VH-VL binders against o27280. Designs and how they scored, part 170

Target 1, 266 residues: o27280
Amino acid sequence: MDSMNVPEVLEIKRIVEESESVKTFIFSWDFRREVRPGQFVMVWDFRDEKPMSVSLIDPVRSEIGISIRRVGEFTDRVHGLSEGDLLGIRGPYGRGFELMGRDILLVGGGIGMAPLAALADEATARGMRVDALVAARTADELLFLDRLEAAGVNISTCTDDGSCGFKGFAHERLLTLEENHDMAAVCGPEPMMFQVMRILDERDVPAQLSLERYMKCAVGICGQCCLDDTGFRVCAEGPVFWSQELSRVREFGRYRRDPAGRRVPW
Below, E stands for the ipSAE of ESMFold2; O stands for the ipSAE of OpenDDE; V2 stands for 0.75 times the mean of E and O plus 0.25 times the DockQ between their complexes.

## First folded at step 6 (VH-VL)

Design K4 (framework fv_acasunlimab; at its last look DockQ between E and O 0.06; V2 from the best seeds 0.00; counts 0 for: pae E 10.6 > 2, placed apart)
Fold by ESMFold2-Fast, scan of step 6:
Structure K4 (fold): chain C 266 residues (1-266), chain A 118 residues (1-118), chain B 108 residues (1-108)
Amino acid sequence: as target 1 above (266 residues)
Amino acid sequence: EVQLLEPGGGLVQPGGSLRLSCEASGFTFSRYWMSWVRQAPGKGLEWVSAINSGGSSTFYADSVRGRFTISRDSSKNTLFLQMSSLRAEDTAVYYCAKSYIGRAFDIWGQGTLVTVSS
Amino acid sequence: SYVLTQPPSVSVAPGQTARITCGGNNIGSESVHWYQQKPGQAPVLVVYDDSDRPSGLPERFSGSNSGNTATLTISRVEAGDEADYYCQVYDSSSDHYVFGGGTKLTVL
């Protein structure tokens, strides 16, 4: 209740270097505060606070992991930290993924594989067949392949430049896959997610999509993306949405908003 | 506007068979998981069976596994439950139900009574 | 098999608040849905995903879910709220939909 909104100062127990630009920070966690794949936490470096998806949930070791891509001043500072250093963590926040059926397709782009890696762990632990389509611009930017393989996930890759797996975009690779799935989960750049959603809709596969830009809105710090064309408050229920909810949002896959609230095309 | 219509049930002797049907209208039937939920006279709700949107996966409560078969025909917007080896304890009102976000059932049929007795 | 436990009955006077509980092991990690059923009628979804309301439902209906207990709360109860109430989850480990035994709400 109240404990979820008070930052707890935690020691960085381990750091895993996932790529040149991505690190996973691992902390001891008290699982009386339950965490589900698809949820996020607020990470505080004692100067700024930013939302980060939970990428590892390990109740046996009492640990959570948070994967952070280096994209600006805050993330640059956090990437400069070492094991033993301190960060403030509060949460978890947001709606998590929900599993149903015997088989699931995961479609992840770049850092979007972080919340999907946690979901893959839960799905495999529950005996589901997991197929993952992992997409990135180049081979060096594909994330979590070793972890997914260790979990027993069936992996397909694609890169824009063709340096690993299929040469092309995630939705182009998906069109060559004729699998029937009970459900799907998708996380990555919004244009990618829009194209993937359209294909899954045509295949009658119910899908959940995680919209990273709505994580700030879920904790009340972002007001620029709260309503769609129908007057529905999309960001209050995020970051995970079912595809039928997103098909009603005119901005999804077409526009984003700048700091002043103006629409900017993708 | 959105509805599920269950045209019939019936009286069947123990060991007999009966097929239930449920016709959907007002929504894109092929996109949703569908279920059968039953309720014995004076008792609570009991989930019986579910089928995924594409029809490739089926799920059954332990009490009906091997005896009941769920299927769907998306071209006719129709859900079926083929019941065989019927027992007295299968006597119930059977509802078809549409799954929704979060695995809730948002649309229910009117229910059809199935009575199994000698 | 996952089991949901509800009290068989709850009595409340008009204008009071009714609370109907649904107990389950680590139910706070699941999404809980609630149904209202009046005699001779099909169930009606009144709360989904722990605390969300379908459009058109009064704000008097609300839900919560944490730890081992989910709760349906009906504020300022009216005679028309008298019905059976059922909680429900989807157990992903067995691929089973699970209902509670139901609670009869009596408005005195």
Scores: ipSAE 0.622, ipTM 0.815, lowest interface PAE 1.7, mean pLDDT 87
Fold by OpenDDE, look of step 7:
Structure K4 (fold): chain C 266 residues (1-266), chain A 118 residues (1-118), chain B 108 residues (1-108)
Amino acid sequence: as target 1 above (266 residues)
Amino acid sequence: EVQLLEPGGGLVQPGGSLRLSCEASGFTFSRYWMSWVRQAPGKGLEWVSAINSGGSSTFYADSVRGRFTISRDSSKNTLFLQMSSLRAEDTAVYYCAKSYIGRAFDIWGQGTLVTVSS
Amino acid sequence: SYVLTQPPSVSVAPGQTARITCGGNNIGSESVHWYQQKPGQAPVLVVYDDSDRPSGLPERFSGSNSGNTATLTISRVEAGDEADYYCQVYDSSSDHYVFGGGTKLTVL
């Protein structure tokens, strides 16, 4: 068994086009190396390396999926790849989501639905009732709807332009929903997560949120993903945090650090 | 100060009923899952029951399912355990416990002794 | 049902390092929590989420979890560390909290 810190060169088994900007790359996976929803892997295209969430975990087919949004040079290169091409994968890393209770609310925005889709599969597999609030800017950017529906997830959609579902933001849609759940899992733009967390806290719903920060080493050494004040390392103590933990993080919903370590406001 | 107080233990005959209470202070009670954990004399810890933050979901160990009922009153910051059809093997110190983050217990009551005996 | 296995007892001399194990099937994929219980007292959380330490607990207490074994490590053991220690997980498949059988730590 290879060290988790050494990239394994894997062949892209298949590619699923989720949207205009998002593709899921599927790989054969040895499940002797356990992976949980909410964890991430480092994807290496032999030039650069980026953290990506695991969006599919299929022990039956011995496959994992990594959903990648096209946002820059690295992802442009990756999106240019075809089935049969090679990528380096190391991991998984980080703390994933935990499940408990009989029902769960998933709130996802954009590519944030990637880890939540994997979580939905796990939750439904154990017989948990899953409600998902899926948010995007436009209808064509809503992710994993068919997959979630097939899994038995109760889906509510919202779009900024009203092209599908509720017209508005996720937290606005959430305010219109009266039912509370045993727990919630949240992932998406940090301003969205901040507002959603506030609402869930007011409703006394335990919540886990997955943060996105610049991560270089993925093993808690370089410190580039360190959160101010707390010293939490997103790659080690996260990326999944409980709301109680994030309540201690002053920068949450306010700013992040860029690759140069500068504060970048949301 | 964060604390849990359990005043409701006592002696009860087999087949009898007893209601335990746990009063919480020092934290937002309604925000957290709560559990009961018991410990028979000279034995280890055994989870008994749990209730979610809102009280809408309850969970029970197989050993007490159908006999015990967990509930909570947020207005009084109180957790309850209604025990019925009590058996000798239910004799134990019963602890109420507060969930921390995830699925760990960070705050425990002092425990209350429940003795089931003829 | 999920089962956690602990050694019934561990002995250590003052100043030495104590290691208490908790075995479970693929326990490395679970979040393991540890409690200390002294005679006549309620349990106290000493390690959670495998290796995190609650505020107020000394750095001497640490945890690890991989494969089929979680381990509580107590360095520079003191007489006051003599207690029973329990590991615990949440089994999501059955919605049960599961405790190990407990380990009596004796400081010689």
Scores: ipSAE 0.349, ipTM 0.762, lowest interface PAE 2.2, mean pLDDT 93
Fold by ESMFold2, look of step 7:
Structure K4 (fold): chain C 266 residues (1-266), chain A 118 residues (1-118), chain B 108 residues (1-108)
Amino acid sequence: as target 1 above (266 residues)
Amino acid sequence: EVQLLEPGGGLVQPGGSLRLSCEASGFTFSRYWMSWVRQAPGKGLEWVSAINSGGSSTFYADSVRGRFTISRDSSKNTLFLQMSSLRAEDTAVYYCAKSYIGRAFDIWGQGTLVTVSS
Amino acid sequence: SYVLTQPPSVSVAPGQTARITCGGNNIGSESVHWYQQKPGQAPVLVVYDDSDRPSGLPERFSGSNSGNTATLTISRVEAGDEADYYCQVYDSSSDHYVFGGGTKLTVL
């Protein structure tokens, strides 16, 4: 049991530049280790380890892709890597998205589109009608548009600055879209997810939302990923939660905790 | 155009019954929670009852629980309020209202007056 | 159960700023909505979700919410703003909708 939950060292097979700040790192993957959209992996650069969502699940080519936004020291180092370089991967972990019905709405903000792109591939493969609302601060940060179009997804865009599509926030665009979906999947900045969740609740659309919290162990032992008021562990009971599970969580959308446990506003 | 129309209302004696209806148009009725909100003459707004989009869950203010029944018929885009055991304090203008973001009410009917007196 | 309190009246001169308060225990954790009602008319939503305006409403209407107080602010008040104003929340602990008692805004 010496190797339980130890990162497997994998070679970066291919790097796709999705935007100025986002790269997708593609690895060969043995799909006897099942991966579901919405699950995450811990990425280890031999110094530090961070959770990242899986954005590509391709069992035909035996590949997974992990999309990483450059936001700090760890992600700067990873963005500096080349094809052929090594990273440690452990996982997958967590509860992924569940598909239901025939019409699904995806609402993604920024890097939050990564797990939703993987879900879109699965939904279209099942013959579902997929609408995606892709949101970003600017046009240059809208992710996966060509990939989603090629998969047959009906895309709506919004940007905070109006440089592409609807000018405004994702929840404002959502109010102008058709209301006929059997379910929704939502991932992005927590304030966006909170606003979108409330619209979907009013429409009685079943929704699943993917959360991120500070993680250390990824297997539910350390308690560092717990939500206020419920004791849910994002790494064990999530990261994907149904909107009903989140509706009574006071911290969701209102504040976050830094690594020291202090409340800070969004 | 988006509308809520409340045909009905009227004068009724204490202990009597009355059924209100609210006809919706211009939006996807079956996707929204609906509510009844009332306003006694010269008084403020008081929420009365709500029903979820599918009709499986109903909610009532304490003042009407057990006497009023909210229901909906999505095939007719119509919201109903069955009122029984009416009292003088139930005298009010009754509005139907559509739920909106954060459980606001963005669309209101014109209201219908219910008068309970003897 | 959950109670929202509003001042019964507020008076303001034309062109000035009106502030109407809505008090509630920890109301800053709730989404607060505001309605305008003119005599003989149905209420009209003027602010929702603390600070957002419905389409077609003037930018003069704004809101804030923190701690135990939410506030509706109407800048450059016009005679046509004279009305009753209600705050409202949805109380998830009871699954009830709650209105404040209303505030009559007088423009004089």
Scores: ipSAE 0.006, ipTM 0.527, lowest interface PAE 10.6, mean pLDDT 86
ESMFold2 (binder alone), look of step 7: mean pLDDT 92; pTM 0.951

Design K5 (framework fv_acasunlimab)
Fold by ESMFold2-Fast, scan of step 6:
Structure K5 (fold): chain C 266 residues (1-266), chain A 118 residues (1-118), chain B 108 residues (1-108)
Amino acid sequence: as target 1 above (266 residues)
Amino acid sequence: EVQLLEPGGGLVQPGGSLRLSCEASGFTFSRYWMSWVRQAPGKGLEWVSGINYGGSSTFYADSVRGRFTISRDSSKNTLFLQMSSLRAEDTAVYYCAKSYIGRAFDIWGQGTLVTVSS
Amino acid sequence: SYVLTQPPSVSVAPGQTARITCGGNNIGSESVHWYQQKPGQAPVLVVYDDSDRPSGLPERFSGSNSGNTATLTISRVEAGDEADYYCQVYDSSSDHYVFGGGTKLTVL
């Protein structure tokens, strides 16, 4: 289907400043093109293109939102845009999260809360009980707390420096939380996700983890986001994977890839 | 290697009871949803009952609620369906099935015939 | 309470394309899975999550799902594709798995 590979030029309808380093860009969206939590789009600023997770899916208002953290030249340029400016959007791409059971746990680190915020909206709309563990380095980097609270999510926080909630890492906080969940969804830095996965595995809680690795394969370069041990392509087979599958991958939690595709230790 | 084996089935009279079993091998049984799906002779597939990963939540179709009990024993990698107050309309081939990516049934047992008649 | 509607039968000639529909209220918001069942055998998963194929299955099998209709498409049909086909969703509001009534595919 080639229609998904052509960017559509969309006007920025609203911008929400989530933190000093994160903004959510909101666009009108035609929901004849299905978008599900956990999927991503390619954002084109007419110079470069980058994958961004969809953080808001609102069919009532006919809107989607994409949350972008300022980390380099591309994202700095996009952060400089205003309401009324234009961006190219193509997609959505990838496999989204699947909701199962009645009680779910969301574990998000930093910008990883973006796809989980969209998932929380869908889960609460379906009448599910949602517990969210929101983790960041500092209180200022905790994302979507007000939105999650408004949706009725039961929120736990942790920060590395103790500036909000539990002082420590996500996996340390998880050890102090209730063990009763039908599934979990996890998104954040790979070392955090690896530690969280291990705890959930010990508790017999099946988890879906979103691997937001560099997604060059979304622009037609096969193998750039492939996982060596399983042959998965993140943009085609992922980005969401079940924990049982990821437990077999030697790279998960141990290595990352640089822009050239070389394995580099964390 | 990944398989579900259903060793039982049988003929029972209306009002009787029967327990079905399904033995799993080749995967980590305790981390997958398991279900029973039945098919009456010449009819379509009907989901009957499901059990979550740890066995803490069980679910039933309205047609069997209060009469059937699903359970699992992770130490034996075995799924059970205890059927009571059986009716002629419960006559069917019963399949155990593992959920794939949490939703789809990727592995099915061979099926076991349960006949309820006098 | 959720209901999936399939045509009872579809006939195609070898080499043609078969399309089997699965109707459901707002089914495009659900993940639809498809099973093939041959006489005397257990069902086999042929399409999952609307459009994905299990490893080892021919590319001739594909799926789509939008609005109120999901579709299983079998291109370049072969005699071996003759079977009953079932669609399935998980209804999260009731925690029930729901199957369509099944479609018998006949290869002429």
Scores: ipSAE 0.007, ipTM 0.436, lowest interface PAE 12.0, mean pLDDT 83

Design K6 (framework fv_acasunlimab)
Fold by ESMFold2-Fast, scan of step 6:
Structure K6 (fold): chain C 266 residues (1-266), chain A 118 residues (1-118), chain B 108 residues (1-108)
Amino acid sequence: as target 1 above (266 residues)
Amino acid sequence: EVQLLEPGGGLVQPGGSLRLSCEASGFTFSRYWMSWVRQAPGKGLEWVSGINWGGSSTFYADSVRGRFTISRDSSKNTLFLQMSSLRAEDTAVYYCAKSYIGRAFDIWGQGTLVTVSS
Amino acid sequence: SYVLTQPPSVSVAPGQTARITCGGNNIGSESVHWYQQKPGQAPVLVVYDDSDRPSGLPERFSGSNSGNTATLTISRVEAGDEADYYCQVYDSSSDHYVFGGGTKLTVL
């Protein structure tokens, strides 16, 4: 309890360049403090801290990996670090994904593939058949394809511009896939997740979706997880939610909350 | 309005067979995972078998694997459990149950008593 | 296979708070669901996903789940709450739904 709320200063062991805008930072980890796919950590650069999903969980090498996209001042500073530099890591937080059945569909958009890559490793280790629909704006933004292939995952790609795989959006590609799955896990931009959820709900595929804004709720920062007046209990349950829970939330896929708590369109 | 009806159980000799049925109404049956859960006299609940919405994936407790077969007919809104090689230990009330978000059971049938004895 | 442990019985006086535990290895990482079963009746879902309550159920029912123990809490207990209570999880390693052994709640 107390130990999870004090940042541990860890040395960056390795950095993997996933793309021009994404890096995976790898740390030695003591697995007496368990980590599951879908959980996140708070990353502290000694100025600010931000929640980041765990993208690699490797008990054999005693390592975890955290994949970070360069999108702002904090991530720009972290991307400037080198092997041997230090970061504070606190956590893990949130509930992980739950696996069910013999086969799973992963639907990831952009950096949303990061927590799904860790889930793919767990699912394949359990002997599940794993199909991944990997979506991005362009081919250069598709993430973790080599890692997924190495794990034995069946991969379908789609890009908005048609530079790799199906030309179109994730939900349009999903409509062309007719295989039944026992469950699905979805992570990416909220509008993409909303469209994918609608199709999976129509097919009655149980799906879990991981919402970045709800990572803050799991550590007691509730402003970003405030939704409508329904009384839905979101703060203790994030970042992973079942699709049937999210279908009742009017804000999902339409609005988010800014730091002042105002509704902002996606 | 939402209900699961289980018509009749039976008395079966050890080694015999029996098919249970469960008729759904008030919801879109074809959209939900369904399970069978049993309860021996004076004992607790034990999950027996499950089937996905489309019928393409079936799951069984180790105690019944190879002896029981779960199936569904969406045109008739009916769930089935074909039981074979029945043993005294299979004596129980069998409930059909509708899944909720894939993990819990929100709607249960009234239960069908199956007695295995000579 | 995953095992859920419940006390066989719990006794409570009317108006008091009953707590029924469900033990399991790292159960806090799972979603726990709770069922009420009265004699001769089918089980009824009373708490799902650790702490959520189905529509129409009394606010007196609540749940929590952390570490190795999940708990069903029934506040301001009434005589009509006498029943067997079962916890349940889905064990992804075996693809099995797992029920606890059940707890008989007696209202004195």
Scores: ipSAE 0.069, ipTM 0.619, lowest interface PAE 6.9, mean pLDDT 85

Design K7 (framework fv_acasunlimab)
Fold by ESMFold2-Fast, scan of step 6:
Structure K7 (fold): chain C 266 residues (1-266), chain A 118 residues (1-118), chain B 108 residues (1-108)
Amino acid sequence: as target 1 above (266 residues)
Amino acid sequence: EVQLLEPGGGLVQPGGSLRLSCEASGFTFSRYWMSWVRQAPGKGLEWVSGINSGGSYTFYADSVRGRFTISRDSSKNTLFLQMSSLRAEDTAVYYCAKSYIGRAFDIWGQGTLVTVSS
Amino acid sequence: SYVLTQPPSVSVAPGQTARITCGGNNIGSESVHWYQQKPGQAPVLVVYDDSDRPSGLPERFSGSNSGNTATLTISRVEAGDEADYYCQVYDSSSDHYVFGGGTKLTVL
C-alpha cells in the first residue's frame, strides 16, 4: 500500500523497439504488488514524473513492460536511455479491465494498443477468443501486431491513409467486423472511442473504455477530472469505464478542454 | 433450437415486386448482422445485401442496388428483403444468413425460390 | 470488385486427401471461410477464420491461408464429403461479401 506511493528505482532490464516513435521498457517486478491490464504507473526520470500504461505483465519471468511514445521533452529523454539505466516507478494505479464471457473485441488506436496488448495476453491465457482491431494513422504506427499474432489473436487493421488494411477510421472498419462478442475493450483517441462505443451499444456489446488522458485523476486528484452530465470523477473509478456510464456523458468524444478550461470540439 | 425460417418466394413477372421474410429463433437476433445470399439455378453463391444488428447500416451488391431494400424488425425477430423492378436474372434461391465469428455465415435458412418469368 | 478463384472440380479416392484452393489478391491478409453445399440443401460452414472448425465438425476438415492462396484440406475423405465447396471473404474496402465460384468435389 504505502510502497505504491513511493517511487522505486528500477533498472531497465530490456528495451523493445516497437516503432520509430515507441519503445517498451522492461523491468523486473515483485508481483506481491499485483498488476492488472488497464492499470498505469508513474514513471520518474529524476526530473519529471509522467503516467504510463502497463503494456506487458509477465509473472512467470517476473517482469512488467511500459510502452512510451516519444511526444515531448520527458519522453525524448526517456527514449535516450539504455539497458542498465535507472528509472523511478510508482504504482500501479487505477482500476484494471474486467474480463467476462468467452469472446472479446479489442479496439486500439495508436498507443492505446499498449494497455490492450496486456489485456490480450490475459484474455488468451484464460482461453478467450480475442479479436483485435488495430488502428493508426499509417502502417508504421500500428503497434504490437507481432505480439498479438504470437498470442493467437485474430487481427484486423485499419489506417487513415490506407497503407495497411482497411483505408479509413476504426469505427468504419468496425462496421465490417462480426457483431457477436461477450464484451469489448477500447483505448485510443476520444473521438474514435466515442464512435466505436456507439456501434458497440447498438450491437448490445458491453464495452470498457480507457480514458488515457485522465490517468492523473486515478491517483486521487479530486475535482480536476469530472465528467459532464453524470457528475462522477475519473479519479474515483477510472481510467477504465463501462460504455453504459459514458453514453450519458455529453463531453465524452465531443469536446475537450483548452488551457482556459473552455469546451472545444475535438 | 437455432434456425432461420423463410416463408415467401414464388413466381413474379418481370418488373414486378416481392417481399421475402426470414424468421429467426433460438439466438439473440438483435445482436447479429444478417444477409441475403442467392444462388441462380446451377450457379454459385452470390451475396446480395447485408444489414447491421441495429438496422442503421445497409449494404448492397452492385447488381441489386436501388432495386432491393433490406430491413429488419427485432421485435419480431424477422429479416426482410423488398425486391422491386425484378429481372429474369434475379431468378434464384434466396437464403437468409446470420453472420458469425470472422464474418462467416454460420446459420442459413432453408432457401426460398424466386422465379421471375412471364 | 474483389475476385476469388476456385478450380471447378477436384476428384479424390476414398481415404485420400482432397485439397481445394481459393486464389485472391493478398488473400493471406483476409479471413477465409469455407462452406459445404450438398444437392438441394443450404450451405454449411465447415471452416472459418482460415483454419478454425465449428463445433461438431470432424478434424478431417482443416484450412490454411497465406500469400495469394487459401486451401481447404479434407483428409481421409469419405463418400459423404462429396459436395460443392465455396470459399468466402469480406472485402472491407467495398463492404461486400465475396464468394468463390465453387469447387465440385467428386469422391470416386
Scores: ipSAE 0.008, ipTM 0.409, lowest interface PAE 12.9, mean pLDDT 83

Design K8 (framework fv_acasunlimab)
Fold by ESMFold2-Fast, scan of step 6:
Structure K8 (fold): chain C 266 residues (1-266), chain A 118 residues (1-118), chain B 108 residues (1-108)
Amino acid sequence: as target 1 above (266 residues)
Amino acid sequence: EVQLLEPGGGLVQPGGSLRLSCEASGFTFSRYWMSWVRQAPGKGLEWVSGINSGGSDTFYADSVRGRFTISRDSSKNTLFLQMSSLRAEDTAVYYCAKSYIGRAFDIWGQGTLVTVSS
Amino acid sequence: SYVLTQPPSVSVAPGQTARITCGGNNIGSESVHWYQQKPGQAPVLVVYDDSDRPSGLPERFSGSNSGNTATLTISRVEAGDEADYYCQVYDSSSDHYVFGGGTKLTVL
């Protein structure tokens, strides 16, 4: 209700160093407020507020985790915090992933593995078979491999430079896997997601894609959330979209806009 | 074997009603938007109605709004079009069609002829 | 409402290239799809998303879309390409699928 629109000040219970640029911040959570994989929260450092995907959902320990990549002033400040420090959290917001079928494919690039790690935990807990394709530029940027392995996930990796697993891009690796899945969930750089979506559509695998740039749209902040050609008039429809919904969006995966509003290819 | 099968169709008097059905096989029906597209004899294609994957949102061409109702039953992999207050100008071959990338239609039914005549 | 304009007919000799246009205001910002329909048959998707081709379709079919005109190009035309061709877009402002009026391709 009203509580979802007011930040609750929470103590950082634990910090996990995922890589040199990514940390997971863990908080005690009251699960009377349900949280689903694919949803996000607004993180407030008492100066700025930014949307962050929920990467850990643990009702047994009454904890949630939020994974944050260091990319600017806000995230640099948050990375400087310690266990015991306070952050404001409001939410959850947005449409989460839906699980269906028995055999599920996860395709994640970089920090896009964060919401997919939470989904992997839920899927394996339900007895589903989970295959994860984890992609990054280099081996040191692959995220959550130990956590996915601990959950019983069947992991394939690819790196642009070949430093771990397949040398190449996620969609190139996907073409060599040739496995049948009941559904897929995809999160990562938009060009990667577009190429992966095309392959999954051809294979008749229903896919859900998480678009981080539309997290602000889900909370009604529409400044830069509108799609170029869209039937999505309500900003609260994201961040997770079915591939068929994204087929309505000419902009997805093909171009972005510069400050003058001109189309620039990815 | 990916297909859409349309059993039925028929002759109906003006002002009458008819329900069309379309049975899907070979793909995960419950995950795709579906539409009905019609074609009057010797004329072009005209979109009639659409329904989202979950069945919660329905869309209609202005010419049929209030007279036609689209619905789906994912447990039976079946799409329906309930047609009421039929007019002579509703005479057409009706196709069910599956949505694809960019809101194209990649799979079409064989078509069902509906004739509205006295 | 959005309107797509196609020429009613196009004639071409075997082995030549046929071009069928689809006109619409700012159509270059839309995804345009093309269907082939032979007498007594359901339409068949031949080009989708402006220029992509479904698996199994000949490379002779291609598409382009810019400004106010989308074009279906059929190279090295064969007698079997005689059909009606329809362009289609989705109009997000009305949530309507819009078809062009169709073009009859005659191979002389």
Scores: ipSAE 0.000, ipTM 0.419, lowest interface PAE 15.6, mean pLDDT 84

